# Designs tried in a protein design chat: VHH binders against c4kar8. Part 7

Target 1, 263 residues: c4kar8; the task's number for its first letter is 1
Amino acid sequence: MAELSTPSPASPAPLDGGRGDELEKFTLRGARQILQLLQDLITHRGLITAHTGGGHSFMTAVLKVDEERGRVVLDPSPDPQANRRALAAPRLTCVTQLDGIRIQFPLVGLGEGQDKGRPALFAPLPAEMLRLQRREFYRLQVPLAHELSCLLKAEDLARKPVEVSARVIDIGAGGVAVVVPTGAAEFVIGGTLPACRLALPDGEPIELDLEVRNLNRQTQRNGTEQLRVGLRFAALPRAADTRIQRYIFKTERALNAKARGGL
Below, E stands for the ipSAE of ESMFold2; O stands for the ipSAE of OpenDDE; V2 stands for 0.75 times the mean of E and O plus 0.25 times the DockQ between their complexes.

## First folded at step 25 (VHH; framework vhh_7pa5_2)

Design t25 (at its last look DockQ between E and O 0.45; V2 from the best seeds 0.00; counts 0 for: pae E 5.8 > 2)
Fold by OpenDDE, look of step 25:
Structure t25 (fold): chain B 263 residues (1-263), chain A 124 residues (1-124)
Amino acid sequence: as target 1 above (263 residues)
Amino acid sequence: QVQLVESGGGMVQPGGSLRLSCAASGFIFSDHSMSWVRRAPGKGPEWVSTISGSGGSTSYADSVKGRFTISRDNAKNTLYLQMNSLKPEDTALYYCAREGDYDFWSGYDTFDHWGQGTQVTVSS
């Protein structure tokens, strides 16, 4: 099995993940910019995770940019099944990171063939590439030692109100990602969870409204299923925003200090 | 700055063994799942194995299951890959890769850092 064991979305999602106008300033649509970024990925031998939907993904890399033909050449998976899935997918979502900047781009019209006698995947050049540079979209991976949690007010399968304590795995200015046990609650993408409580180490929990942005089921190696939930801050008071930003800054500083051997 | 440095590669005969190491720095090592990825000549990258931050969970590609063992020493900030019963098809550049954070917007994840790789060559 040549596919990544990491959880993948059940289906390809829009590049913006519903961020709408907020991502427009980080979206490259210029042909020259797109070509340059793809070339940078080649130069740096960037490892790309290509998501095909259905929770499936495979590793690939950009091999070549064919400007004359207006196409990008990708490495196929060594797994024929992954390639079949990729070719069958209406959209391939490619995700990678370069120099700390998250890069996402869609590919449509994927085909297979040969490049210089070797198997390759071909697609038209992406129409857009997302390059997340700003701190606003930065996600701090929460240290396990901090044990951040979020009390989610959700509903179960019977639409009965339930409270679920979820572990926060990352946090940013715009939201959090959490892990919940499978079956703890029913989540609907686009749904609002009102009056949730985010616990930070520095004081009382922050009450806030959260919007479900994505769901990803992960099967742990031990067979236990966990659900990752992406949550946007739907309504965040200014004071809460300040606290969250302070936490992120303080934590980053501490992590950097530790990395430098200072702690 | 996050750094990953692979070592332990080399040339070995079929049926032989190698142990790869990856020295990690610039982050809390135990907070991240770590993976090995390999790239064979003329082929795309292939996921090989993953180990959780605590080391309590491991997973393997079918192609290496039963032959390879991933482990980690969090006190030494080091990831390992014990490779036994090596085959010519295992010839590749082996990368140590850190699993990235979960994007709460898109739901997509990826590796966010990887090393320069260490070359493994299995040949008679």
Scores: ipSAE 0.557, ipTM 0.839, lowest interface PAE 0.8, mean pLDDT 87
Fold by ESMFold2, look of step 25:
Structure t25 (fold): chain B 263 residues (1-263), chain A 124 residues (1-124)
Amino acid sequence: as target 1 above (263 residues)
Amino acid sequence: QVQLVESGGGMVQPGGSLRLSCAASGFIFSDHSMSWVRRAPGKGPEWVSTISGSGGSTSYADSVKGRFTISRDNAKNTLYLQMNSLKPEDTALYYCAREGDYDFWSGYDTFDHWGQGTQVTVSS
């Protein structure tokens, strides 16, 4: 997760480009709700990934909330470079999950200091926090035996068009994650891959546009490196959406039967 | 109900080795990527290593690459971390963590479950 860093220059509108109104119903803005959620993170010692921009991130946790000063107190990273990036960043995007609920909140105005003699990071309380139920972000892990693939129309390091056949490792209502050999193509967060082809079992591939949402480097057991690419679907025709939802439902039902019969 | 239980921590001298284990239950273990995360005294959590559900792909933090090896046994629902050439800066509480679903709204990864941790202390 922390090994791949991707800059976000010239990024498109937020992931929800045409869905801005949909995110509002998941956004907490009430001071009492925000304080309670931060306290829950403290109580459960939530592991937070803090993104500093440019594809860099570090892990942290909320140590406390100082209500009198209107501040949240965070653990600094053991890596001094990560702390310097965090302090220089215009925005720190914090993400975590708690009891099946995904939580995301921005921090601005991050500063460094001491808390009871220990180094700490400080920021004003977030003005908003995003809460998503599992159903809203769920992605099915694709069984290896299904061999789902996606033909990506991308560019190489020299900006020349290339086609890459990528194995799909997970799939959800809004996108897929795929793996490709490192260096097979150039991917940048926010980049668009037009007219890709998603191959589901039985039937013709689905033609769709994909947007790169995350990148993660991985090393296989044999030592070779591959790139995990998170891809968002552009708006889908109803028929394509139906085929994808059917695949997810059928596969999840089969996996549940396997868990009951083959523990 | 997802449950992750770490074991195998202890006290060792610099240059020594330890093998950590994490017993997983309450989910189909082989369908999920798993990670080790550590928290040194007085410091925040730090990602150490990740392994894919099948075990076919691994990744490591620069601070441990070449010294630590992550592995899994999907038949026994167990995650491992072999730690060699241990240094005092490896002293930490080590957690087993399950990677959560990728979200479509932001594209950022996160963890959704973790254990209580097992203590590793490297001192001379």
Scores: ipSAE 0.069, ipTM 0.618, lowest interface PAE 5.8, mean pLDDT 81
ESMFold2 (binder alone), look of step 25: mean pLDDT 82; pTM 0.818

## First folded at step 26 (VHH; framework vhh_7pa5_2)

Design t26 (at its last look DockQ between E and O 0.18; V2 from the best seeds 0.00; counts 0 for: pae E 3.7 > 2, grease 24.3 > 24.2, placed apart)
Fold by OpenDDE, look of step 26:
Structure t26 (fold): chain B 263 residues (1-263), chain A 124 residues (1-124)
Amino acid sequence: as target 1 above (263 residues)
Amino acid sequence: QVQLVESGGGMVQPGGSLRLSCAASGFIFSDYAMSWVRRAPGKGPEWVSTISGSGGDTSYADSVKGRFTISRDNAKNTLYLQMNSLKPEDTALYYCAREGDYDFHSGYDAFDYWGQGTQVTVSS
């Protein structure tokens, strides 16, 4: 009688392999906590963006949580192609927000079926849910009135050095997200861009080294392709860090003041 | 605190018109692109339209193109959706949503805020 070693449930792949141990503090793995959070999403009619990979996503919502069967029920996309992509994807990355807190969770083993006679998507309950509550993960959306730019020293497809002026879309203590024109340069995740220049409103540009952490090619709803590059500050002098923090603080204060009708 | 409050929904006959409004507060309204999303019974959320922060750029789903018009009044912190030539298939809960959140580490984005929605029902 060969004891069929029940394959140890494959440890769910981390939500984001690039963030390592820092995200562990914000990751919920308790079954009760996960169920509660999913129920809260139902209660608040949460809009979820489900990413299928390759720059594709669709909007969904949690319809119900089936605790007995250990599954979550989601709305399918009105787009049949999106549903096909979802079902073919080895993993969905679901992103939403509740009470100002960003929530991310993976779904694997997606299937389609019927719930109460209506088309629905089914997946096992997520093994983990990430709640980003800490300011450390906060990214200031750069106001349109205060444009920031970053001069990237990169290489083109021919490995020729090129300088690309990129618009900064968000900034935090650990890095920036930028938008670059498609085809302007070749970027490799994990690659270092040395001696780049971040332009802040308060003085001379800051010279810094940047590490490429993410590449996201997105087709905007208007059909325009955009490359978003996530960049980590690889080597940041203390003086530069202080300036960046000051900018973030000052900008946040100004935004809050305007929001309150004070400016 | 960011708040979005939709209004203007109701019941209308096929071929009729409605104008939805969304009152925004708690942020600089003009700094954000805004969208309308709808959820019909038994269907997932569907994007309807988006307008840039300045109001200079607009986009529409093919299902509503030529019938719906998105606009905004930044002085009033209000988003609008003019809906003409309404059809039964336009019946849905309509949400105002802020275009927003991008995480540069993961590269994932989503709407970051939305309202409770306003019900639109098109029936004879």
Scores: ipSAE 0.666, ipTM 0.876, lowest interface PAE 0.8, mean pLDDT 86
Fold by ESMFold2, look of step 26:
Structure t26 (fold): chain B 263 residues (1-263), chain A 124 residues (1-124)
Amino acid sequence: as target 1 above (263 residues)
Amino acid sequence: QVQLVESGGGMVQPGGSLRLSCAASGFIFSDYAMSWVRRAPGKGPEWVSTISGSGGDTSYADSVKGRFTISRDNAKNTLYLQMNSLKPEDTALYYCAREGDYDFHSGYDAFDYWGQGTQVTVSS
């Protein structure tokens, strides 16, 4: 399992800023929230993977929270080598999932000792915990072979209606990024493009309203200028949302299976 | 909803054999790598074995290598663990666990679902 971990390629910049900004919304720093999540992990006997760096990890569980001393108590690994790596690591990155929510938190200052006569690992309470519904931040990089497109109902520089067929380069629960030739239409950040049509494989196009969130000019290898347009879904019907999520999930599984399922 | 149901545990003498099964439902089974994890009395969880979604790649903890064989039948949505040459140290609650979604941001792996487990007891 530790040898199967592979860092992923970075996604294009999110619609609303850098990666740290995206995750801050889901980062819990309140003492009450942190204690409740740790208790949930204890109650559900959550299987935690603790990453020690260098591609190494071990399995653990939260045994209890010692509020008086401000510490969490963890199971040591049955593998002594894993325990040595954990104690030597400057930081443990603990990850698990409960009820479809990814939970991630750092532990620093790990030490060993005993808890009620059992060997145990101790660390100060984490200062933060990430509670992430991954679908809300994940942006799938669309494979070229899928040829996803979005018909944009926009305006040209003369404010005349134009329709632009734009290639979809990434897609997430909240929107898409597309590329268009420079000058194909005029886009205004905050502007709404009503009744656009998103074409997914294996189905009828989805009619949806899009809001322009960001614009980036890009120069291709051959010198051709194009515009990357970040678009947010507005008023997305439930059926459309379900269909988009299914596409993302199936495609991600297929790509991930090639990268790791054959590992 | 994802469900994993383990079966096939029981009591067996040292040197004996057991075959564990895990029935999977609520997801496309062949899309996921699957693992067996065990918890011995008074000890934390221990990874035992992993098999890729296709079934083509397997890996084992050193403590079970050569004695245990992980396999899957994707047509029946079932994961197996064949356990031979069982030792008292193999006594544990055995869980079927699913590999979680790949995190393209960080690359960290975690299990996202596991069953209630099936008890294996190896006693003379």
Scores: ipSAE 0.328, ipTM 0.758, lowest interface PAE 3.7, mean pLDDT 81
ESMFold2 (binder alone), look of step 26: mean pLDDT 83; pTM 0.832

## First folded at step 27 (VHH; framework vhh_7pa5_2)

Design t27 (at its last look DockQ between E and O 0.51; V2 from the best seeds 0.00; counts 0 for: pae E 3.5 > 2)
Fold by ESMFold2, look of step 27:
Structure t27 (fold): chain B 263 residues (1-263), chain A 124 residues (1-124)
Amino acid sequence: as target 1 above (263 residues)
Amino acid sequence: QVQLVESGGGMVQPGGSLRLSCAASGFIFSTYSMSWVRRAPGKGPEWVSTISGSGGSTSYADSVKGRFTISRDNAKNTLYLQMNSLKPEDTALYYCAREGDYDFHSGYDAFDYWGQGTQVTVSS
């Protein structure tokens, strides 16, 4: 027998579209904790990178928390185009680190206005903030001499299959970041790249599925435009995970020994 | 533990030049990308330039491209910004910032440490 649906309260905006249940243990939801963490960002003049999507971001800072109105107040960018992108974005993902602790929070409903006669951006307080220790986000910077690559099975602008050999610039327990020439393929945040191949030095390439997590545009010294693509590993067989962790461990030890002189 | 100390700021006339330095300590300097970020009076922070850990890749904001050159000396643990053809619009507090570790949970880059800044003032 059908029951009459009851309205539910609005759910808080998620921190990202990925695997949110694995991040729950690092997520602050208490109003007092959120206000204190935002105040810490104000006090330390935290440099915040605000991501607007499509590989675009701008720098900002928290100017104040308006507790009475339930709003956070941010510096606008000096670049009017960045402000327009921020105001048009459905979600602003704010990230920073304080003393080795990574802080991330979403803002929705961003608006513009003035605060005490200064231009400012406004948003409702976030319903949650992510707080991560370094071990939860560490990545190894891949030495150039290793020339690690990942064969990506992606699609071009016409949605036709294309294979791209991408250089791996960093690797961690949960994924890789790669660089590709602009226009080599079309990448969509949340999109899946099945049957990619990660080439490690210690054996045959690993076949794995990758999920696109972020995109950042870069210009190289020679003026060439590149796209930095953050890719998350889908579920890995234990053997593949072991090989990746072994590569990270061996390489990190070698780099640390070199840096310290090793004797 | 991580310390970033900027220096080399000062007052210059339009068209002048300055070289900023950032002394780094408490970490393996050559393994981190480094950036310059500036904050003009009454404005929010603005990214200026980034250089990779090895120095092999650089990038610049459009507003400074062709006038500013980022460089690093990994033997001296020092980051530099050569600023030429300075304009009044370049007046700002300039910060040296370290790019933090890539976060596989969220996938977004962020700075994790920055200095106190060095003031650059461009006026006639």
Scores: ipSAE 0.348, ipTM 0.770, lowest interface PAE 3.5, mean pLDDT 82
Fold by OpenDDE, look of step 27:
Structure t27 (fold): chain B 263 residues (1-263), chain A 124 residues (1-124)
Amino acid sequence: as target 1 above (263 residues)
Amino acid sequence: QVQLVESGGGMVQPGGSLRLSCAASGFIFSTYSMSWVRRAPGKGPEWVSTISGSGGSTSYADSVKGRFTISRDNAKNTLYLQMNSLKPEDTALYYCAREGDYDFHSGYDAFDYWGQGTQVTVSS
């Protein structure tokens, strides 16, 4: 009676290895570089979206870099509640752009005070700043009139299969970003959604597997909560790829023509 | 090159009206949601209003609801903000801002371009 050694479940490979390397080339850690970039943001009056977590954010700007004290000075929100959330947050994720380049940096240890008699927020200088020079994939903003949708096969909190119709907000060769109602399904980063259906205007829906790459819960400015899901095409048949590319190209052309006054 | 140029600001009495304009160039205007953001003296930036690329969806801050109207003319690549019943607290530098694309990596939205702003002063 040969004891069939049950193969030990392969430990899930640490997801951290490959993504870290790709971002590293875009990450500034040099003190001088960080200071320069912050100064550039001041010079250009850069609008910063500061995310406090839980789907909350406020707009701010860098007012000053205090090199002597090693801190950055930010404009507080005109909303006292936003400031309270910011101060209570263990970390702010600041997102902005300069000259078409997305910039993202964390701030930790936020405090409030006064700068030259005006209310201000203070944080230690960021240890790192992410500067994304190139978007690897062109992303088409999907016109609302196209009503592009993706039927997601997901699971709810009880792990019961659910189908969620999600609006596609952007599409590229590598994937789609969609918006789903909050609570419609549970998504796990790195998880695969099999046999989803992407509805393009020019034909039958495309069946494809999608990998969850990013989740962003956001309360819209109108008070509506939504979940944005970044999805990568996990296995895209060549025919599907061709259709997606054709859609993107056709849509871009139409938008450009309209912009030129031709339509 | 992407450019946003605001105009239409000025001085007005309380209860007055102004219409701001933002001329956009260097991108397909109709493919982007556009927003107005304002910065009052001594205060941080405040979101005012957003309009979708097609113009079919609009949103407003509670502080301006019922008084301000955002609109756009995609044929003219121009964003507008009609401001009625202006109050002293509306005094600010008003920016036209483009909402950037969703980033798959960070999952966060941000404005990617904005103008130099146009000054609105509401004073008796």
Scores: ipSAE 0.191, ipTM 0.663, lowest interface PAE 2.3, mean pLDDT 84
ESMFold2 (binder alone), look of step 27: mean pLDDT 84; pTM 0.835

## First folded at step 28 (VHH; framework vhh_7pa5_2)

Design t28 (at its last look DockQ between E and O 0.47; V2 from the best seeds 0.00; counts 0 for: pae E 2.4 > 2, grease 24.3 > 24.2)
Fold by OpenDDE, look of step 28:
Structure t28 (fold): chain B 263 residues (1-263), chain A 124 residues (1-124)
Amino acid sequence: as target 1 above (263 residues)
Amino acid sequence: QVQLVESGGGMVQPGGSLRLSCAASGFIFSDYSMSWVRRAPGKGPEWVSTISGSGGSTSYADSVKGRFTISRDNAKNTLYLQMNSLKPEDTALYYCAREGDHDFWSGYDTFDYWGQGTQVTVSS
């Protein structure tokens, strides 16, 4: 009776996605700064997506910052199951945006209770908050019309080489995010996928090595499961880098022009 | 700049109907899935419905299924929510929200933009 090893729930990806030192300059660790940012989220009625792991998330908002008790108060989900998952999760990853700036912060030690007679979730104040302000961390959302793809050279569960055609979701100077069919291949964070091929609209595919930086199994609201893979460019020739940058620039310009009604 | 502006909210009696609109600007509207989210008094935000960029796929919360219909006009950059058979429980501030896509580094999704909301009140 082969014990079907229940796939260990994919540990929530770290906030930094392996950027290491590069994200430090965008990470707030000061208590006052954190408090201010949380207050700003309250003021702007920030919609927060709280990720509990396993591809599950729920919507919440910061209700209050209790500085005296050193805690943040959040709206619970109207879905009791989501709340149970949240409370069971070792870490909640909160993601939101304020004034075009992506904000991410972890919450640990989540509990439930009452705030002024209203059900609420409580957590200690986050130790850090990430604010991605700079264009250098910008990821171009690939227009659906462009249909960018990346041929991934990976392995299946039996470690047999397989090629997987993945749709590129976003692209930046440092890498791509792709969507792959569930079960198409086995990916390991930190693993290298050699001699992959990124297809851009402007010419022949670019051959490059990719490093797996992030794995996210997501259940769509329609019930469809997708695996999203964040891939860093591990080795990118200068010519390829130039092409990628050109594509990004051209696409951004076109998108902006279209958004302005020019196209 | 991305902007989402909701309209069409108001007060209606139970069993009544409303049609919400969301005017979108500052991005290619058809490239993004759009959602309605609502926040009732004293409750956390609740997802209501989503429609794909092309409009070919829709999804609904169980609480509104069969009563609400999400649609979009990509030529007008407008998202709609037809709400029928309204109930007091549907009283909320309704937000139009753009679904963000996968972030390369974090791998986490979120709504990346939303409007100021439009108030819907269902009361006798």
Scores: ipSAE 0.575, ipTM 0.830, lowest interface PAE 0.9, mean pLDDT 86
Fold by ESMFold2, look of step 28:
Structure t28 (fold): chain B 263 residues (1-263), chain A 124 residues (1-124)
Amino acid sequence: as target 1 above (263 residues)
Amino acid sequence: QVQLVESGGGMVQPGGSLRLSCAASGFIFSDYSMSWVRRAPGKGPEWVSTISGSGGSTSYADSVKGRFTISRDNAKNTLYLQMNSLKPEDTALYYCAREGDHDFWSGYDTFDYWGQGTQVTVSS
């Protein structure tokens, strides 16, 4: 990951105000819970991606927890430039996944030094760790043959209402990603699209409010330019959530059966 | 259920070649970008190379560019790393790793599964 982040297209801005209250219910703040989760990362030798900002990242691992001094100890990068970026960053965003559980935590006050003669990076223990079950972050890639669509109630540049039928490319418990032709509507990160309609195969379309979370320009194989729009579901009725989860489960099972049948 | 099993490691002299394989099961292989990551003795992990699900896009760490080639065979659910002009500093345990789906919430990429690794030792 020394230079992987440099050629990657930049994601649109993250959540307004960071990860606010919407992630609070998945956030661990108990000191004992945090220590246990860090120890699990050590025990399983978890591969951690440490993001330094500006699209840069490096691989690391938790070497140990120094409970006496309240510090976590990380492996430095073999790339000196990655280490310099990490030490200069206001915070390091560490992410990994163990057994389908996504784990994310910030480190601030990163410093360098030695641990038993081995170069190491040090930081105070994180005050919080995000822990997400697969259902809470998983995004199913929608098979093209399903032709899932979402009717978006959006606005053009002149703030006039427009309706856009957008193809759904991925779907998860918390939202969808769609593609629209470039210029079909104006989208604003944090903006709300009320009364959109998500068309699933198993019944009438679901009416729901969507929040724009990210935007990315894409060029298809045939040269057509599109805008990828990441959309969060607002408060879903339980019946709508159930239909979405059933679609995801059924489709995932069908895709896995196809892969297994090929082995 | 996801399984990644590396093979093809061994001892080789400097300047030699090895081809690593990673057998994948329990998921739609062609849907995922795959990477090689290595850990040298007493050191932390280092990203080596990534290949897109279709095989159409590849990237490499500067330390291996021009010497290593990542490839995949989606019909056989197998990832490969061809390592040429090997140096003693390439000595490491090599893991294949699956890149996780884009996280809608944070936008930060990471690996979600990796194998136990295959040892590559470059020495006389």
Scores: ipSAE 0.498, ipTM 0.831, lowest interface PAE 2.4, mean pLDDT 83
ESMFold2 (binder alone), look of step 28: mean pLDDT 83; pTM 0.824

